# VH-VL binders against Small ribosomal subunit protein bS1c (rps1): the designs that were tried, part 1

Scores and structures below are computed, not measured.

Target 1, 263 residues: Small ribosomal subunit protein bS1c (rps1), of Porphyra purpurea (Red seaweed) (Ulva purpurea) (p51345)
Amino acid sequence: MTKNNESFTHRNFAAVLQKYKYDLNLGDIVAGTIFSFELNGVLVDIGTPVSAYLPIQEVSSNQELNNFNSLNINDTREFFLLDYNVESRQLILSIRRLEYIRAWKRIRQLLAEDSLLDVRIKGFNKGGMIVNLEGISGFVPNSHLNNFSKNTSSTNKFIKLKLLNVEEKSNNLILSHRRALIAQASSNLIVGNIIEGVINQITPYGLFIKAGNLKGLVHISEINVKQVERIPSQFKIGDTIKAVIIHVDKKQGRLSLSMKHLK
Positions, changes and structure headers below are counted from each chain's first letter, unless a header gives other numbers; antibody chains aren't numbered by Kabat.
F, E and O are the ipSAE of ESMFold2-Fast, ESMFold2 and OpenDDE, as the mean of both directions, binder to target and target to binder. V2 is 0.75 times the mean of E and O plus 0.25 times the DockQ between their complexes.
[cut] stands for letters that were removed.
Atom coordinates printed by the task and the answers are left out, and those that the model quotes come from them; centres of patches stay.

## First folded at step 12 (VH-VL)

Design y4 (from y1 with light chain S95D)
Fold by OpenDDE, fold request of step 13:
Structure y4 (fold): chain C 263 residues (1-263), chain A 124 residues (1-124), chain B 110 residues (1-110)
Amino acid sequence: as target 1 above (263 residues)
Amino acid sequence: QVQLVESGGGVVQPGRSLRLSCAASGFTFSDYAMYWVRQAPGKGLEWVALIWYDGSYKYYADSVKGRFTISRDNSKNTLYLQMNSLRTEDTAVYYCAKDTYYDFYEGPGAFDIWGQGTLVTVSS
Amino acid sequence: QSALTQPASVSGSPGQSITISCTGTSSDVGDYNYVSWYQQHPGKAPKLMIYDVSDRPSGVSNRFSGSKSGNTASLTISGLQSEDEADYYCSSYTDSSTWVFGGGTKLTVL
């Protein structure tokens, strides 16, 4: 069960029932009992003379949170009061909207806590990794994915991530693998320590070093480079390099390294 | 949502100084390298300067090296270009631009977002 | 550093495909895949059309494509439309950690 599902306990429901008012307004969270399935939705008794209606479209498609198949007759649960249909004189309910609200609330909490998160991998694109957190689609840019191999076999697996940027209004959720890795290795990442790694990327401005699962950057200014030679001419991918940690940015998951300080 | 707005352009005499500003919004400014690019009237684009996301490294075109200084204030989401010892050849529309990638960890990106530019005219 | 070399002008009819070349050196276009292309209409700021040789930003038409061979990058515009009439500039990152632009190509749609 996702954290959102865990939040819906019998205790919480009981509390909601006690606070239930018949003065219903759109946007309210209401308790109701499913009593009939229709072709395109379900009828819900919310204590009004006319039954409320939950359209199929307003049921979450996320199986981890809720799906249509999980609904049963006589189930009592909370619904979001979405709209009023004048023709049918029915209140329109939504589980999807309710889950959305709860998901973002949870995400805000997680952001505040800055905790390490287990997040499900949903797929990959050219720009990075698509993930799911609390039913919300998130994204991990390549720059924050480090040396993670984009393999379809990783789909539906979990990965440790940290939040990077959260924008509810735009439904934008950015996460970072490198922040998570830095956080996990934090006790071992001390400025001045020597690390050994393998060059996995060479740019005109520096070398990227893979040390375990960590990715560090050695800027050209931190390399004893012959003035006449280009970095790509002096180094090869796969070379083993020792470097000194000169800076650790936990907030962004950056690891700055130096080859000059080894002397 | 992402927007860059240049300001500070104007008419100046040769040898004078001018400071351009670029106000950024709609993205995490401190995560991206920023650029200045200029275009003389009726001419092509010319790269002017690059500054890393944290200001740690700066690079300049040879044509402006020693005269121009790129800087940034991440707390204000603002990019600057201090132009000293201006020459007639510096007359151009000056654009600020954002790098495509985060903090150069994917390599250099491209100029994915541009401002509308600010005109600098150096004339006697 | 020396500017990248582009043809001064190219032309095509609507529906045709045209290609704009951008020639550099091993220190920029040749050894790296940091080539980008920009479209600029008169009186407007440039717009990124292609980056990393062949990647296309969101919102850019799939009619635009990029490639590279040796020290020459190419921008291809298929299904040419009147709105494509503009100046096009290539750019590349260099060994010196700088950017360089091409001289620009004026595309005329006949």
Scores: ipSAE 0.840, ipTM 0.942, lowest interface PAE 0.5, mean pLDDT 92
Fold by OpenDDE, fold request of step 13:
Structure y4 (fold): chain C 263 residues (1-263), chain A 124 residues (1-124), chain B 110 residues (1-110)
Amino acid sequence: as target 1 above (263 residues)
Amino acid sequence: QVQLVESGGGVVQPGRSLRLSCAASGFTFSDYAMYWVRQAPGKGLEWVALIWYDGSYKYYADSVKGRFTISRDNSKNTLYLQMNSLRTEDTAVYYCAKDTYYDFYEGPGAFDIWGQGTLVTVSS
Amino acid sequence: QSALTQPASVSGSPGQSITISCTGTSSDVGDYNYVSWYQQHPGKAPKLMIYDVSDRPSGVSNRFSGSKSGNTASLTISGLQSEDEADYYCSSYTDSSTWVFGGGTKLTVL
């Protein structure tokens, strides 16, 4: 939906098309040829008596790219038939919507493949990392960043991620760094193997261990904790410990560790 | 969009049992720890129970330990509270709540989203 | 799982700043940063206002802020408005992997 929604309507579209005996529907993908540039848009010939218009806001899904630099006179390409402007009596076209549709189609495919993805970092907020995949804004929660240092210098760089949750209707795209890391290290993550890492977080319920770029959890039930003492009194951040891998959850990127057999 | 809906409340006699349910929608239920919190009429909030995202760990308030059981069915996006040996002091509005963080990998979060609550009245 | 201590009531005039304290022990508020604050209007479910001592959820006004010193956490509401009149509860995670609430504070806007 564009900011100029007040000028657009579906009410007379069917009537207009019927008058000219064209079988077009809103939502169709149509071929058109650019034949004129206007101040705020582009005129497109789509083979109908009704003029088609591509607003500058509909040129790209990326607002920063909403300019005419990528368009030329006599270019023929596909457009999404978005709406009808009653005032100007023009069909409204969109490249942005077309890109959006295609992006989500691609994302669904990527989800099915469950492969490692190179994703562009767009920024950070308190909750996690903002990324871009196929032109769609995605999010990596802190819990799935796996001790990734949020730094503005990382903006516009690429990071290896895996998809976690995809909901097109809500435009919700969640990705995981820890899933990606687990996947990359999968051959070395065997249940029963011993790993060495550094305690980087202590909670009442367990120790978080950094082993290389991986993050694992040693639950309190898997620690030989003195009955009279609590975890913070027995361990310090920065301590190096050995632990046994007891479970690897590749779907969520979880690594469960145990210290009971080593202490 | 995120929503929790409690059900199963009602009037019961002391010593009886009751099972509460909480239906979750609008988020990936299986990724979050869930809670029960209750509030007696005209009183403050009291934490009741916690269950991890996969049900692997459960924690209870001392006041309900041994009598209440928290459980979940992730395939149904539903949280449960089995209440046995009910007492008059268990009378309260029972809320289910969602944890702020995924699977406690950021530590314990907070009670991010709450249901509307369901009233349990224990009286003779 | 001893309850956290809050004042029973606080009051302020519109536009003023008020602070609600929440006192615990080293086993909860003191040694950890797992303190959260909730607002509850009559007949409504609680609403999360602050978590992790000072973090604010999306949609919560920046007039609400949290801090901690020693075993005492504090909720500050600046630019007090009539809509802020409610009960406020603090909560903290504990050494026993449980949660504990404060007794609640009734805020009256004069």
Scores: ipSAE 0.830, ipTM 0.940, lowest interface PAE 0.5, mean pLDDT 92
Fold by ESMFold2, fold request of step 13:
Structure y4 (fold): chain C 263 residues (1-263), chain A 124 residues (1-124), chain B 110 residues (1-110)
Amino acid sequence: as target 1 above (263 residues)
Amino acid sequence: QVQLVESGGGVVQPGRSLRLSCAASGFTFSDYAMYWVRQAPGKGLEWVALIWYDGSYKYYADSVKGRFTISRDNSKNTLYLQMNSLRTEDTAVYYCAKDTYYDFYEGPGAFDIWGQGTLVTVSS
Amino acid sequence: QSALTQPASVSGSPGQSITISCTGTSSDVGDYNYVSWYQQHPGKAPKLMIYDVSDRPSGVSNRFSGSKSGNTASLTISGLQSEDEADYYCSSYTDSSTWVFGGGTKLTVL
């Protein structure tokens, strides 16, 4: 594995830098100054005798943004040391990889802080809302949108969200409006209090009740002291009902309601 | 990557019990409803049981109601099926499956990711 | 009646389009959008192809599409390939909080 048959890049990169007495490794973030433009990349001075090159495909993760319009000769900035190209005898740099590393650092911080975020709406699909956070694609499932209306007039507006789950390998984020709304309202959500609201949706397993921006679930087992197997036909979307708060799950943003023992 | 691995199948006589396990990885197990689905040899698919993300609600096919119990341990990322009073008709490959939706709060989805199954054979 | 009815078999030639039907009742396919479709090759676990009537999971070819009309859902496979030869099942959640499956359809690619 390691015995005299290591790839040229790993072994020879260390040897090249040791020959010139520089302490750099693949994966380092280095400062460099742009000094020349080529058709397919730019030449960068990172303070070593070895030539350093930023290919056009490494400028941004979005191929439509892979151009040099934001780069100027004599600009100094940071780059990721991506590789060493044996044929061109150049160190290969990346801004794309650097952007990725920094975005995920910020995302992990926001998740750890349980931050309430203002996030720009990018669009919608059948399953929910599409957002972008730190250049990373994010998704708000329908169940986490509560009463927020999915329409094109909301595109580019901001919505209050919290991070719910992150998947670095797939470059995806799951976010929640429901959790954000529950967090903002938490001092007023007391188990035992009665909420009056409007039936927003009828499903086989229960009634969803809209009370302002909040949405709660009356599970079918909570509709009547008598056990029922199906939602009674008397319930219609738009009906006003009263229900008791029986549980608030602040972590998942869930509001559980009951009609069993209303006075 | 999301993975589900069933275990605990085997050969057992009618009237006996077995406990199946399903080990989950690659996703936040406690956010999703989970299922058991079975397939008798040479036959179609039959839903067996459903459990909500937190274990608060459980549902069963009529064919197993009163004999089977679905459960989960979210601290171990494991789904269980306790099968009591087994019958020859329970002979099948048993699959566990994860729901497509992030949670079951606003709707059922589908059987998103399936395990490879564990064979239960009930014969004398 | 909670069972979903599928044809026992369908066939088509490579490159053609084929449609598999799944007929239920108002208690499942008709009044709700909880229909899903599964592909199963011999000896393998089922694979989700379509959910919520017409949505495609990541990694499933756009040759697979779903729709419904009344109490009947349909899976359409365009540009048939030999690898599409498999059993196909539909499923739906019901108003009694249970799931039902169709009997399955064997697709043969001629």
Scores: ipSAE 0.032, ipTM 0.555, lowest interface PAE 6.5, mean pLDDT 84

Design y4 (from y1 with light chain S95D)
Fold by OpenDDE, look of step 12:
Structure y4 (fold): chain C 263 residues (1-263), chain A 124 residues (1-124), chain B 110 residues (1-110)
Amino acid sequence: as target 1 above (263 residues)
Amino acid sequence: QVQLVESGGGVVQPGRSLRLSCAASGFTFSDYAMYWVRQAPGKGLEWVALIWYDGSYKYYADSVKGRFTISRDNSKNTLYLQMNSLRTEDTAVYYCAKDTYYDFYEGPGAFDIWGQGTLVTVSS
Amino acid sequence: QSALTQPASVSGSPGQSITISCTGTSSDVGDYNYVSWYQQHPGKAPKLMIYDVSDRPSGVSNRFSGSKSGNTASLTISGLQSEDEADYYCSSYTDSSTWVFGGGTKLTVL
């Protein structure tokens, strides 16, 4: 029943194109029906006298999926008009480009919603975590990976993330694990409350405290440092400390702590 | 493309003031610490000042402490250096630079991007 | 704060490997791994070559490598090329939450 409806829609589309001498422009989204497989592509009826052509490399945004396995004869679907081949006099179609457009549209929506996202881990590099969201490659900087062990065993698993920065023009997608963690723990993160954690990093400018999966910073100005002693001399990694929450930045996933406000 | 562009340099007399600006583009300015580094003619590099991503903390070299003020306007993607009580030894090309890391949660980074520099000459 | 100590100059022939040292104190190079190296050609702004002792930014040749032992950091340039001729500066973060530079090293390719 679905095949017949799709064929009908295709026929209607073709009829409309013929009736109105519809000018197809590059960049348009058009409906078409797959009717033949070739060695390097697929022929698609889009209602024009000359069939359109879908190259195999334009089948998917995922290079691994650039095969014809997902396509069937008589399938009707939408295509992006990518180019015109003057030699063959065929319009060149793309599913990949269409998916790309839709992916970014979805990402923009997700950004507006600022929702917690389940994102697939693709791998790691020196700078952070490579992820995939809606078919788009994203990146989580190390600074936004709270106590996350870069383990290859995590590849292809899902992680809770939030969007940090989205730039479609540059195809730049930055996400944050620490934002997600803070969002998940937000009900328990109240300014003025005492939190207990373990020192996991010592810097000249402060102490990083791990409280569960959360990471907070105690700036040196919020530590009663003996004037004659360096921070590394006063504290050790692994020490348990109590601190007061003085600020929660949900937008950037920052937790500011103070040891001075402890009574 | 990440870019930093310094401006405001010139020739001034000792004791005068000068304000330098650094326009940032191509990255989220408010997420990074920013720096001023200077280089006297024919001399080496000297760190001048650091400001945190949100302006909450500022640090200065001893040579400029009390005289120079680093600031930023994140809404304008601009870094500033107010230089007061200028001295002849302040003569240098002044560079603005970007920190490698976000908001110091990964620790201090390095100066990964530099501007072209602006020349400040303090002379009688 | 006192500048980090670098040799004034080093030289090498094309294809050779050279090392530039950067000596600080326990308050900077010794206790922390916040050492960076910069290349500067005449009339140009410095370029980051190494950070965090041994990490290399994208786009920087793998001929550049960094290491640290005690209070001394080292920049090694392997397979020396004519374009490597420049001034090299080390830098380190300090206990005072400041940065300090070395005096710079002039590298000549013979």
Scores: ipSAE 0.769, ipTM 0.911, lowest interface PAE 0.6, mean pLDDT 91
Fold by ESMFold2, fold request of step 13:
Structure y4 (fold): chain C 263 residues (1-263), chain A 124 residues (1-124), chain B 110 residues (1-110)
Amino acid sequence: as target 1 above (263 residues)
Amino acid sequence: QVQLVESGGGVVQPGRSLRLSCAASGFTFSDYAMYWVRQAPGKGLEWVALIWYDGSYKYYADSVKGRFTISRDNSKNTLYLQMNSLRTEDTAVYYCAKDTYYDFYEGPGAFDIWGQGTLVTVSS
Amino acid sequence: QSALTQPASVSGSPGQSITISCTGTSSDVGDYNYVSWYQQHPGKAPKLMIYDVSDRPSGVSNRFSGSKSGNTASLTISGLQSEDEADYYCSSYTDSSTWVFGGGTKLTVL
């Protein structure tokens, strides 16, 4: 009768660990001491008779840092217990997975605290700006950059951001400069006050107004109805206009303006 | 996983009302504009209605204006379509859809994620 | 709502490239960049293939590309495969704060 080596080895492995009173589960965080380097990984002593191995691809969440330069013989640290390899009879460890778990705990805390962050710019794409926070890829949509200039000279500079949304399943962060700017200015943004700004963008649904580093929207319903003319025929980019602040959405980092409420 | 699930479709007589619901999960519902789009059997797609992320602005196709009302409850992650004075030409599969972009400052994006649809049949 | 004009059908052989056109006006396709394209297989919901004229969502093959010139947007599908056989719709946001769709194009893969 043909036996499945995986199933037989797995049952024997569990029995051995339980007999020696080691209570290990896949997914545990364990302490271990590095004792030997190999071509494609390192051997780690986790205090059990079973061999534990850290493959090179599990050293860092950043593939450019997947090398042994940061690891030393006799270093003691924590590892994530990733898997058991029945062919090699080894527990498979991961630093990469541990870094991921800890990064996401920190990210969730920063979101819950609504923390103002000073984050290094890594680059840009057509849709916005790319950043890295706690080793997790982050993105600032174009609409959340306000008047910030996208150019290569901004790479490696810092920008004030707030977390807008996080999605752990897709390993993505959405951040906002607009929300950070509104939060910093919030004591001076008072509903009912008149603001003067320059038309920065004309859309079918309204006018975007630049006022310093802030960007606000005058929705088409907040523009005085004068004739049945298209908005591009009545307004030009660069025109100076006055508008009343009718809403400040601190959560979304949005400034809503009206031209109908001028006195 | 982002999901949209429509419900409330059925068979009704002309002149009656129906209310459709769209349950949203897997994303922050209150950050996105939402849409209703319909497709009559064997026909093309027709946009029905749009509601902004906070419900402040609502827009309708001329074919349904005055009869249909789009609404949302951001505390329940649910989009609604109240359809009054139904006509036989309103017979269609009704889809809800989420906008691509986080907000309207870049303009609307597109109909990003669609539900599987709910069938409304208006006949005697 | 003003419909966008698409050809009723288009066909091509496996491995070929085809282009589907979508013609509007200055009030939609011409003056603005809110053009999107959708693929729909029978009995299924539409799937977003292209948005903002030329951008691809994650998970959409780079065989799909979009462009526009004047009042006409185009969807190009390269390296045709049998699973590309479907209905294709274009859509655009308009000056009246509405969306319009094209009438749809049936792509047949020979």
Scores: ipSAE 0.033, ipTM 0.546, lowest interface PAE 6.8, mean pLDDT 83
Fold by ESMFold2, fold request of step 13:
Structure y4 (fold): chain C 263 residues (1-263), chain A 124 residues (1-124), chain B 110 residues (1-110)
Amino acid sequence: as target 1 above (263 residues)
Amino acid sequence: QVQLVESGGGVVQPGRSLRLSCAASGFTFSDYAMYWVRQAPGKGLEWVALIWYDGSYKYYADSVKGRFTISRDNSKNTLYLQMNSLRTEDTAVYYCAKDTYYDFYEGPGAFDIWGQGTLVTVSS
Amino acid sequence: QSALTQPASVSGSPGQSITISCTGTSSDVGDYNYVSWYQQHPGKAPKLMIYDVSDRPSGVSNRFSGSKSGNTASLTISGLQSEDEADYYCSSYTDSSTWVFGGGTKLTVL
C-alpha cells in the first residue's frame, strides 16, 4: 500500500495508457479538440484521461504569432505530441513542431524539382548570407553569392536562389545565388560562344572574369602560351577581355573560359 | 561534424608502392578541394598534393611529381594518394586536409580540417 | 619551390605578447594574401589558427592575430598562456600553384 518512490518514466506512462487501451507515443501526430484557455496555454482533449496542454510558445514557428487568436474552443485539429510533464501530469502538444516537419517536406520537394526560388534575406555573417525558406533558416556561402554585396540594407529583400544541399537531421539548408544566375542565363551559355568580360581577380592559376552578374575562370592553361612567364604582368584588374565558353558546371554554377581559341 | 580518417600506412622497402586512403564525413566532400601534407619524424610540415573538387586539376610538390598520384572518388567520399617508387626521404606521417573555402574558384584557402595522420616508413 | 623563413624558437612569460615572423618572397607572401598559420602540439595534427593573412576560424581565441607587411607575415599571440606552448607553422600559396611551409617555430611559455 505504500506509494512507489521510483520515478515516473515513459514506460510507466505507456503502461497507464495500455490499461485504458490508448496507443500513443511521443512524436505522434494526434487529433485533439480545444476545450479551455489557461493563462499561458490551451487545454486540449485528445480522447484520453490524461490532460493535454498546448503552451503558447508552441502555437507557431513565428514567435510573434504566439497568441490564442487563431484558436477557438471546440476547434479540432492536429497536434504533435512533444513531451510529457511529470510535475503537472500533462501531455505537451505542439503546432510549431508539426509545421516544422511539414516545412522540411516542402523543402525536399523543391530540391528534387531544382526550383528557382525567391527567398527573403534575413542577414549576413562572415561566411555568407542567412535566409529564411519555409520558416527554416538557410545559408548561402560567400562563394555562391558572386558579386552580390553583403549589406544590411538588403535585409528582408528577395534574392533568386536554388537549393544546393539539404540535410534535415543536421538542420542544414544550403542555397546558391550563383546556380540561380547560371539558370537564368542558360539560353545564352552555349559552349563555343564568345563572351566579353572584365578581369575581376588575377591568381597564379588563372583569371576570374566578370560578365554582367556572372563570374567565370580562364585557367592558366587556357591563356596564350608565349606569355606564360609574364601572365601576371600582362593583365590588370579592370581590363576587358574576350573568351570562349568551354564548360558550364550547372550544379555548382561555374563557368569555364578559354582565351586560346578565339576566332 | 567534419572528420577525415587516413589509412593505408605501413613499412615498405625503397622502390615499392603504397596507396593511402582518406575517408571523409560531415561535409559535402564533392564541394571542396583536398590536400595531402606530410611530416617527417621530428621535422616540419611539407605539402604533397592538391586536387580540385571534381578532380579536374591536380598539383604536386616537386619532390613527389611523377611518382605520386592524387585522386578522389566523390561517390565514396574518399581521397587517395598512390605512392610509387618510394624513397627513404618519403618516410613521414601523411595527413589529408580539407580546404577552408566552399569553392576553390573563389581562391585558394588553407588547410582547414586535418586527419590524425598515417605513418609511412620506407626502409630496407 | 620557395621556402618561408621562421625563427627556430621564441619564448615569453605568461601574460606577455609575442610575435612570430614568416618571411617569403613577392611570389607568395608579398603579392598574394594566401597566408595561413598552424598550431601543432606534440603528437597531434596541426590546427588552423589564421587564414587569408588575418582571419580567424570560429573557435580560435581572439588572442591570436595575423598581419603582413611587404614579404613578411606575422602571427601575434597576446596574453600568453601555458597551453600556447607548441610548434607554429606559416604557409602560403605560390604563383607556381603550390603550397610552401615555413620551417616552424617552437614557442616556449616560461
Scores: ipSAE 0.040, ipTM 0.566, lowest interface PAE 6.2, mean pLDDT 84

